# Miniprotein binders against q9h3h3, part 154

Target 1, 235 residues: q9h3h3
Amino acid sequence: EDGFTAEHLAAEAMAADMDPWLVFDARTTPATELDAWLAKYPPSQVTRYGDPGSPNSEPVGWIAVYGQGYSPNSGDVQGLQAAWEALQTSGRPITPGTLRQLAITHHVLSGKWLMHLAPGFKLDHAWAGIARAVVEGQLQVAKVSPRAKEGGRQVICVYTDDFTDRLGVLEADSAIRAAGIKCLLTYKPDVYTYLGIYRANRWHLCPTLYESRFQLGGSARGSRVLDRANNVELT
Short names: E, the ipSAE of ESMFold2; O, the ipSAE of OpenDDE; V2, 0.75 times the mean of E and O plus 0.25 times the DockQ between their complexes.

## First folded at step 13 (miniprotein)

Design pC13 (at its last look DockQ between E and O 0.03; V2 from the best seeds 0.00; counts 0 for: pae E 17.1 > 1.5, placed apart)
Fold by OpenDDE base, look of step 13:
Structure pC13 (fold): chain B 235 residues (1-235), chain A 86 residues (1-86)
Amino acid sequence: as target 1 above (235 residues)
Amino acid sequence: STEELIERVEELVEEILELLFEARKLAREGAPLEEIEELIERAEELLEEAEELAKRAGVPPKAIEFMREWVEELLRRVREAIERAK
């Protein structure tokens, strides 16, 4: 489930990116309307294709919340892809460091904490917590996948502006934990998605840079964060 | 096992991506159309295989559909690159 969900989530993310989004934009909508919006569009009930009886009549790619400080910056994805193609043909070694440099050069620095949850109250509650944290300015932007027909896990993505900013990544983890989220979190840079670097890729690159596990009674952060590239605990 | 099938689907998707990136590169470089078409055809074959394996793994139909749509979008970009190189 966890493997297919990641690549499926990347392909779904790209396809879902093409379908209409249900967006709460805190820049234009009063925070006082968030609870009504969450009640209207609970992720466990919003369906991907607008099934009869769903809150949405039309296809929905994502449900998203934009914070006050949200500014979409995708960088030079086309230049990144061209440079990646050139790198592959050069026969030069491809390392996590190489990808990091490509990302920096092309300003494709966004990344996301990912959590997978079964449809239901726990998902809707988790999403409500995240959405509130975004509107309150603790997080910048988040999205959740709509319900699929077969009731598979839904994903919540919480974005950070720069996957190379370790502090910012850790702060987002802390905010997610403060919102009451206790599940496993994985952090993936968007550059890996744009370059098609998934699990078990031919370069043996791990697309997950960080893993966060909830820790009861532990440090003030309530989580243990592992740097998977270096196999080092950061907390 | 279902897990093994999913892993195989992931491998196929990765191979498809590699083929399509190469195809797009070749198109931009003005490579012979036949060489690009071979890569496209191979990618389409792998997509069909990936879909069948995904179905067998119990992957939601919508997920399979998204995978297809994503590959088709990449194929479209390859075709656009071919047209621009003419």
Scores: ipSAE 0.007, ipTM 0.205, lowest interface PAE 9.7, mean pLDDT 83
Fold by ESMFold2, look of step 13:
Structure pC13 (fold): chain B 235 residues (1-235), chain A 86 residues (1-86)
Amino acid sequence: as target 1 above (235 residues)
Amino acid sequence: STEELIERVEELVEEILELLFEARKLAREGAPLEEIEELIERAEELLEEAEELAKRAGVPPKAIEFMREWVEELLRRVREAIERAK
């Protein structure tokens, strides 16, 4: 496909939001059941539509793990969307600072580290590591897309509760790396998702706030995190 | 008002999603094609209404185009489900 568009990814994500989810909720489910659940629902084998060979017989939009401390709170999304509409008609310039202030004002502060992996053992191992980190309390919430198309990449989303808390975002990156993840990570605040702002948009906004690359050095093995807004390496 | 028009557009989009989800479910269950096509036709009618209301509300043309592309992706998934059931 010629540059599979962000709009197509957004449409797939919204459709998945409407289908049922497979959820391991540590708030109500004993942690000892996690490994069996992971074995039953590997993301490379759970299909979007419940194909005959799949562990699921019905459609699945997302596979998710909620940590013990997970508190479902998207913030004032209605007010955010209304204020966004008003800003567009006001004639005032729209900048990353504008979006940050809207997110703060309406308490829509969540964001997510994203990784894209092909179906297979690498994806399933990455997901299992992330899921364990969530249940153990190093991460709060994560989800992974089911297999929608053979040969297509799937996405793991690892949420943080405040994209303006740079230290918290970097701590989540560290927890992801501690789970053995070495691929490229990108961080996107949820405010962009709720406002429908994608990679190609009329305001030339970049929805990716941070980029994390695994790196090898002499005696150090860690990640290099770039702040895309300020073009500054944080680690 | 503009706010009322936007709220109506959002309601229409939600109804479109419900119709297309049901159409996909019926396709997987092997329901008669006529039942599935009725749901698709209704969703397409609602999409046209949503686009018209969005235009009157002053929604940017690119955002309206995005909404349509999103619904068209859902339609492709419904058609795929129909083909798999054959």
Scores: ipSAE 0.000, ipTM 0.123, lowest interface PAE 17.1, mean pLDDT 79
ESMFold2 (binder alone), look of step 13: mean pLDDT 86; pTM 0.836

Design pC14 (at its last look DockQ between E and O 0.02; V2 from the best seeds 0.00; counts 0 for: pae E 18.3 > 1.5, placed apart)
Fold by OpenDDE base, look of step 13:
Structure pC14 (fold): chain B 235 residues (1-235), chain A 86 residues (1-86)
Amino acid sequence: as target 1 above (235 residues)
Amino acid sequence: STEELIERVEELVEEIMELLFEARKLAREGAPLEEIEELIERAEELLEEAEELAKRAGVPPKQIEFIREWVEELLRRVREAIERAK
């Protein structure tokens, strides 16, 4: 995928973040209502702009589920960006280690497992599994993109609080696999998004820290997780 | 309404993306600088409009800043493509 395509998709995602979200909040809504909500708003049918005949009449940026333990904490993104600009101006080498330190310093530590699925039953089933895992407290928060007019793949994002906590990242992978999801997963820190570091960036930084592949007949995790930075299997 | 403003911001962001995509394509193809600059100028105008609408819609400043930074990075890449074609 051309680096520009990745940036385009990121910009679309940022634009979508500004539109209204369809949210199931487990903190305020009984878990018993989840199935009805999922049936009302299947991601494959919810349209980005509220097309005629869709479950939504108004534009929807994301469909999201918040768990009981969900607390939004974005850290100091403005401070992060200022420090990033200063770093670029300094002419110092920029490495994954540099970005990690910036993220830690500014408390911008969130990251997400990403999966891309075609619209349809498989997407809706995957989303239902993730949503249930969030409501049951196995995951904290997840979102899925609505159906685009042009079609294409929809993305499910499953968040973790700290991309530097390898154990927490692996636990989320395990929970996703336990929910029945078998597709390829990639893990991306939000700091990379906030700093405009996409595929084929000028610094040659890989925005994906981890990759998870489903493994048949394997251990309780049901996946192989690759650390892309070190090219080492963690599982 | 706030919702209508947000919709308009999204439309503008999409238009900016299309313009910058075309600008980068033209730059790679060695198109006349004037043609590329027209697209860049239009993208910058749309960015300013998008930011003002987003502010009026109550979009958090951080999100507005992210849009700007992203557009600026794309503009930089277009300019780099122009320089490589000379």
Scores: ipSAE 0.000, ipTM 0.198, lowest interface PAE 12.6, mean pLDDT 83
Fold by ESMFold2, look of step 13:
Parts: C-alpha cells; sequence; structure tokens
Structure pC14 (fold): chain B 235 residues (1-235), chain A 86 residues (1-86)
C-alpha cells in the first residue's frame, strides 16, 4: 500500500545506483558542451526505463555532473558497516553522536543537499543551474533522478565531501542559492545512507542534519539554515 | 496545471518560513503576544493550504509529512522564544 516504506526506498536506491548513469564529466568534456547536453537530457523527460518518446532508449539510474575537482572516495564503508553491526549488539546507546564518530573513524564523510521537485520546467531549470555551478567550480558533484513511470517528485542531490565541515556545507548551500534555487533543501550525511537509516527507523535517528530555506529579504547568503540535531538556526 | 500547483506549494512553504522566522524575531524582541500569534496563525493556514495543494499535485505522502514536521519544529522554536522572553 505504502510505496515509500524504508525497505522500498532502499531497494529503489540500490537499483538506481546499479543502472547506467548519464554523466557530464567536466574533467573530460569541454564546458561549452554543457548546454547542449542539458537540452538533450532534461531530467523531466529522461525516464527511468526508457519509455517511448524519451531521449534515452535504455534504463537510466541517475543523471550526473562531475566537476573538475571530483575525486570519488567513499571511505571505509565495509569497516563502517561492521562497526555498526557490533554497536547494535553491544547494548550501548545509539545516538547522532555515535553515528558521527563512526563516520569520522571510518572516513565516510561525504554528504548531500537534497531538493525534491515535480517534473516540469522548474525541475529542469533548477538542474541546469546546479549543473552549471558544478562545471564552473562552485559545487563539486551533483545528480538528479530520472522521471519515474508512476510520476511523482524527482530529487537533485548536491554533494559535499565532509559533513563535519559545517562551513563547507553552508558554502555549498550558498552556491546552490546563487544558482537560483529557492525550494526547501535538506542535508543528509552519506553515513546514514550506507547504514540504511531512513526517516522511519527504530532508533529514532534523524538522518537530516540541516534544513535550508531561501529568505527573500535575508542575509547576503540568501538562506536560513536550521541545525536539526541541536534545533538552532545557523546564519 | 500540476506544475503551477507545485510552484504554489513552494511559494507557500517559503512564506511559512518567513512568517515563523519573523515571529521568532519578534518574540526575542518582546513584541506583543497578539502580533506573534497573528503570524503563527497565518503560517498554520498556509501550511494547510500547502498540504492540500501538494496532495492535488501528487506529492508523495512522506514528502508532505516532512514539510509538516519541519514547520511544526519551527513552531516549537517560536513558542520556546516566547517563553524565554517572559
Amino acid sequence: as target 1 above (235 residues)
Amino acid sequence: STEELIERVEELVEEIMELLFEARKLAREGAPLEEIEELIERAEELLEEAEELAKRAGVPPKQIEFIREWVEELLRRVREAIERAK
């Protein structure tokens, strides 16, 4: 009945990661080719499985843009997962601080700003702005989901390489806003993704570390950021 | 159209945030409670409209739930600011 249970979300994410990705890689592709690529593969029209009328004829898991400085390194994920299993059986309390320490110990420090948009002009415009910011070097790497057959929201993920570097995470938020993005943003460290910890979890952990809202008359940064772990506003 | 509904939902959520941050600012400055409550009531009205429009637009229920939870946490912070300023 509920197509968005924690198990369903994990299974869909895993399948998408394994399908082919459509990638614009600034390390190997001239920046002048970006606009043509964006026009060919708007995320509102690229379909998950290559539906009729789609620009893609094969399944697409993600549409991604890699910046010049992209350096893939997920850290010691295997060790992280083993330590997580040991912690669960130890009887010790499981807290956000525990997850943070596991991530630091195993060097699984990446995280991402997330935005959810319906298919359409707003999604394609937002993605184009993000993609340009990545190619221009204001952001490191981003991806967007393709259009699902059932419809529904699509997600843009904008990665940062260290969720413990609060200034760096906030600078990415600022770069996203400078690209013209006005919707709600939430930030999720990758450690929660690798451990399969979603919003509805038995430990009552909140995988969202920060929430960002665009403020029209706000500071020079143009956003208001809430730290959900400490319930404080970051400015 | 569905696109117009989504744009409207995003505008409503942004307005909600602006109202609640202003309410918190006024609470910290010791403004009259009536003024703060007016902003809160307006934000709650907009939240209900945003949830209804999101449902019509086909926004997944978990995303709608997330928006409500986020707004409710901001409301809690506003109420805490009111208490602290007393």
Scores: ipSAE 0.000, ipTM 0.107, lowest interface PAE 18.3, mean pLDDT 79
ESMFold2 (binder alone), look of step 13: mean pLDDT 86; pTM 0.840

Design pC15 (at its last look DockQ between E and O 0.02; V2 from the best seeds 0.00; counts 0 for: pae E 22.2 > 1.5, placed apart)
Fold by ESMFold2, look of step 13:
Structure pC15 (fold): chain B 235 residues (1-235), chain A 86 residues (1-86)
Amino acid sequence: as target 1 above (235 residues)
Amino acid sequence: STEELIERVEELIEEILELLFEARKLAREGAPLEEIEELIERAEELLEEAEELAKRAGVPPKQIEFIREWVEELLRRVREAIERAK
């Protein structure tokens, strides 16, 4: 049985992976062109299917920025999925440790901080800050969903390359906060996404590994991060 | 002014409560999941704005933390109601 949580928006957005993306690739494009590109393609105005009056005439699945250090590596996703199917029929227990081990074994280690924002100035401002952080090298890769027909919330995904590297994940959180982002962030390892495991899944797994809340008057990092798997405050 | 900011924070908190109570009511009645999720997501967005405004208004950090944890408890109750209405 599939879940009914907010992460269903992320799963439905996965269908957009197959449509063209609008990409600013810092590996091939001068950083001085970023501001013009951001002004041309604000995520609140780029439409999913190329609606009249939008800057895009064709469907756009995602708007993305790749940093200088971006090195794509999805790992052995097919092997991961096959092993997951076999595990489910084996009778072995399925725990968060199971998913961690599968991800390590198949080298599917990426994950992402997620934020959900309504269309408008706050979304476009947040995206611009994230995109600049990526081009400047504080973050490696980010994407944002385009505007849906109904005008619902949009998602910004900020990727990290190894969810088992807790310090790297926390450094990405800090870089996001330094870009002026104050909304709630949730962190989801890509292994859960590739296996279709959402919050209300039949194995009672929690796909959100960390939550980050902007801390009012708190630490210099600007956030309070909770480890959801172990119910431990990290900051 | 500080008083105006506090009044806005209180207004946001009241809207959050209304959204979460409506979400729980809809969950108990078996309403479509997507409708309930929209209310939850809106409440989470308003909480973020309320926390930011409370900081500008000088609300003590412990009171802001209490509000956040209280909203999180209400969110857990909404999700529990969704599962129980299955």
Scores: ipSAE 0.000, ipTM 0.093, lowest interface PAE 22.2, mean pLDDT 79
Fold by OpenDDE base, look of step 13:
Structure pC15 (fold): chain B 235 residues (1-235), chain A 86 residues (1-86)
Amino acid sequence: as target 1 above (235 residues)
Amino acid sequence: STEELIERVEELIEEILELLFEARKLAREGAPLEEIEELIERAEELLEEAEELAKRAGVPPKQIEFIREWVEELLRRVREAIERAK
């Protein structure tokens, strides 16, 4: 995938972040209502701009599910960006370690497992599994992109609080696999998104820290997780 | 309404991305500089409009800054493509 395409998709994702979200909040809504909500708003049918005949009449940026323990904490993103600009002007080398330290310093530690699926039953089923896992407290928060006009792949994002907590990242992978998800997963820290670090960036930084592949008959986790930075299998 | 403003901002962002994609394509194909610069100038104008509308819509400053930074990085890549074609 061309680095430009990755940046384009990221900009579209940011635009979507500004539009209204369809949210199921488990903190305020009984879990017994989840199935009806999922049936009302299947991601493959919810359209980005509220097309005629879609479940939504208005634009939708994301469809999201918040778990009982969900607490939004974005850290100091402004301070992060200012420090990043100062770092770029300094001419100092920029490494994954540098980004990690910036993230820690500014408490911008969130990250997400990403999966890309074509619109249809498989996507809706995957989303239903993830949404249930969130409501049951196995995951904290997830979102899925609505259907685009062009019929491209939709993305499911499953968040973790701390990309530096390897165990927490691996636990989320296990929960996703337990929900029946078998596709490729990639893990990306939000700090990389905030700093505009995508594929084929000028610093040659890989924005994906982890990759998870489904494994048949494997350990209780049901996946192989690769540390992309070190090229080491963690499972 | 705030919702209408946000929708317009999103439309502008999409248009900017299309323009810059085309500009980069033209640069790689060795198109005349004047044609590429026209697309760049249009994208910059649309960015300014998008930022103003986003501010009016109450979009957090951080998100607006992110949009600008991305567009600027894309513009840089277009310019780099122009220089490579020379």
Scores: ipSAE 0.000, ipTM 0.209, lowest interface PAE 11.9, mean pLDDT 84
ESMFold2 (binder alone), look of step 13: mean pLDDT 85; pTM 0.819

Design pC16 (at its last look DockQ between E and O 0.01; V2 from the best seeds 0.00; counts 0 for: pae E 14.7 > 1.5, placed apart)
Fold by OpenDDE base, look of step 13:
Structure pC16 (fold): chain B 235 residues (1-235), chain A 86 residues (1-86)
Amino acid sequence: as target 1 above (235 residues)
Amino acid sequence: STEELIERVDELVDEILELLFEARKLAREGAPLEEIEELIERAEELLEEAEELAKRAGVPPKQIEFIREWVEELLRRVREAIERAK
């Protein structure tokens, strides 16, 4: 399920990255305004192209919330891409370890928990929970895709600063679960997106490093997190 | 359902990636052009199917365009590999 949603989210992220964003920035806007902003721009009603009757008249790429501690750091994406091309030309084996080292070397360490939800109340409620968690400082930054014309699934992306920091990745999962979200979560490093490594890639690299499944009555985190690279449960 | 269509689009995009990767690999190995062209043709067919399903799923046109642009970039890389192997 998550393959095209990653490429589509990457291509959409690139396309949507070029269109205007609806942003709530907690660094500049009082937290008391969040509820009014959420009511004004519910993701299920914000349309990609600003359809008549939508809360947006202009195209919207993403709806985003920035936390107080948010600092955009994309690293050296150009250097990463050049090194990746050189590596492909070298004929050297490409492993998850190789990608991790490239990411570290070029400081491209961001990653995201992904969830896919149908347009509607459940999506808007999930987004409101995430947005609140971001504004409260439990999460750094999140974004949600606008509604497509024909009502496809919308994606919520919750970012972490370092996909190599397992504890930080798990803390973000816990915060998402604490916000009341029970759907399947997948964690993908941005380096995989930047290098065009999606589900069925030629290197058989799994672009999803972690999977989180909600568990009723389980650990204090309310989820089971699987390390897909090692096939080990972390929780 | 819209969800099922998106899942199918995901599968098609994954298959396109596999085909174009194999095409590029074969090109680098100096495989016959006909064998590479078969993979390219299949990838183009799957792209058209993916675009159709994406439209039916209500994927925004710009997002569909990005799938195409991405596939076209991969095709360019395959073509470059063919030219380097001559």
Scores: ipSAE 0.000, ipTM 0.211, lowest interface PAE 11.7, mean pLDDT 82
Fold by ESMFold2, look of step 13:
Structure pC16 (fold): chain B 235 residues (1-235), chain A 86 residues (1-86)
Amino acid sequence: as target 1 above (235 residues)
Amino acid sequence: STEELIERVDELVDEILELLFEARKLAREGAPLEEIEELIERAEELLEEAEELAKRAGVPPKQIEFIREWVEELLRRVREAIERAK
């Protein structure tokens, strides 16, 4: 799809980190309160800057759900960024393998499945399904951008702990699909996000590690996931 | 250990991808069918091993099903390439 648009929206959403977040934290809030919270704060109606008539009167950077097992750990981001600067000046080749090794060395292993939806029922339904999956323990943490402008697409991010754990990433994809999500998903390791590496970058790196497309399979529903890190095309 | 089993499954999936991408390339180039089928047979053997190891590692059945369906889709594309080269 438009990989630049998806990464640009993710980068703009990261810039919203400084504004207040609307958070449902399952570690401190009973699960029975989730449906009321979702009804109060549908992402298609929560406005970025607190417009009149919206459920929020103040700016909102993100809407998030933390699962009971969520333990914040972004790793050694400062060391990662310093090593990245040193690498750029070293003359050594910058490759997907180099980025993977930097992420491993500095323990910046998290990543996220991304989905992009227009404001409306489909977005709110998708978010509600993901939020329930987080509270029920099938996923650990997710966030969705608020409405930044009328008709603009919004992003849902579903995080995983370790992008090098392919089966763990695929398990998260399966949990997303089990929540009824049928749209295209793309997976971006957080290392690319912290280093500001987008689809259109000077090193020709592909920040999307996996692409997941919904498909029917036999009597069970699932998805097709393409590994884009190997730079091998099936078409 | 479970972690070792999961690492092995990941390695097998990567190897399967390599074999099937090569098989598709050979099919497009008009290589002998026997050469292509050898790669396919090896990939199918590795898929069976990957599924067995994934089950032992406790991977959810739905995710194991996904791996099989993914590999079967790649196989279908290889077979399509063989037919087009005829």
Scores: ipSAE 0.000, ipTM 0.165, lowest interface PAE 14.7, mean pLDDT 80
ESMFold2 (binder alone), look of step 13: mean pLDDT 85; pTM 0.826

Design pC17 (at its last look DockQ between E and O 0.11; V2 from the best seeds 0.00; counts 0 for: pae E 17.1 > 1.5, pTM E .740 < .8, placed apart)
Fold by OpenDDE base, look of step 13:
Structure pC17 (fold): chain B 235 residues (1-235), chain A 86 residues (1-86)
Amino acid sequence: as target 1 above (235 residues)
Amino acid sequence: STEELIERVEELVEEILELLFEARRLAREGAPLEEIEELIERAEELLEEAEELAKRAGVPPKQIEFIREWVEELLRRVRERIERAK
């Protein structure tokens, strides 16, 4: 059940990637326009299919903010997938180290911090904080899912360029916390998504590399980050 | 409308994924090759349709390419599994 659900969620995510995005691009749009854009397109009100009375009349896959330093680089996803199939055919053991090496070899190194929030003021406020951090150059790129018809939680994705750069992953966590986000964060490499490695996969691989929990009055970072692979606290 | 085209593309992508997951399931269960091949062939046809509609809808080429690559990879995996069962 968990595998099918994860595959279904991946399908929905891919479908959403095909729909038009509402984008604020800080490379071409003045930062002074961000507040007006956020007010026009609050993610709790933007609907997936452009429902009547929503800010969007057309379907929206994602709402995104691009920072000034944002450069899309997906690497060699096709080569990655081919190598992954060859590996499965070989009968060699598949480990997190194997996936890391495949990702490095094919330059598929992007990853994301994920947070799930219920629609409403808290989501919109969280998104506004993240969007500002992106425009100010503390984060590179982020996106948020639109509101579904059935409701449910919306997801904010905050990307980093390299999931193998532990410092960069931790810096992004710190920036998210500085933006006022207090919920649980999970970090997932995109390579795991591209290879179809979800929860309860046949290789027993955990798709979440890091978990961040907010900490009151704690370290300068305001969070505790757990390395899930090694079960070690990094902060 | 562009919206209607995109909605149709999404529906097709979902159907493709369902077919591929079913094909993978059948391959794991040792179902007849002909049954699996039929699902694969249908998924390929739907992919071509989805790409054409996506192009008409003005979907960026990179996004279309990404979907194709992902579907083709899934298809390849299913085919390889079938060949090994042979």
Scores: ipSAE 0.000, ipTM 0.220, lowest interface PAE 13.3, mean pLDDT 82
Fold by ESMFold2, look of step 13:
Structure pC17 (fold): chain B 235 residues (1-235), chain A 86 residues (1-86)
Amino acid sequence: as target 1 above (235 residues)
Amino acid sequence: STEELIERVEELVEEILELLFEARRLAREGAPLEEIEELIERAEELLEEAEELAKRAGVPPKQIEFIREWVEELLRRVRERIERAK
């Protein structure tokens, strides 16, 4: 109870992936409707299983907003997974460079900034800011988890197209900060998720590529970003 | 149809979750071991069915594996709680 493994948390997230999502899709819905949608479905009130009194009567896995330029592209995930299995049986060393090359070769380049917030006004305010940034075109896609019965922290995921494009990842960090977000952000490439590589993995890989910490006067974008794989500050 | 298969997989995953949480609740409350094991065995049976249906529906094997590993981890934790309570 107190210490669920990373595998347990990942499986709960995958179960949520299989349930219906509440989506605001800017590709088919006018931007002027966003504020009403946000007011109808605040993440602190949308429940995972449709509790009495919640705005949703059915289970919700995720609440998401798609920007006008969003084009779903997970890349060659099946080829990535096959190559990963072959690499493991080959006896060759598994390193962060190996993972990066697999991701490039198979075009599984997306990644996400993550933030964890307790339910309440702060979470709903943060989500609204992120959702507006997506609809306005500063960010591409974001999602937020619904309220859990136990009331634990919820997660906002802000996606980027290419984790190897450091400038693009930093631009997303800047857009998140411009939306008024001050909490710790961590960045995780999707390749680690698709291969089931979490913090406590047998290869001692670090799935968190970047950390971003809000800092007044620290940079033009108001944050310090650290490359966790190489322990190098980027800003 | 593929959509019908996916809908059935989702139903099985939800039932597996209910069985596992009930097993953990019973273990915490000191219920008889055979009652807890029956729930776990039922969850494992449903997981096998879900894996087969998911393969037929084209669900990525990694997603199926994550759910299976999740069930195995919860089973391990339930068994540990039973041993500690003895």
Scores: ipSAE 0.000, ipTM 0.115, lowest interface PAE 17.1, mean pLDDT 77
ESMFold2 (binder alone), look of step 13: mean pLDDT 81; pTM 0.773

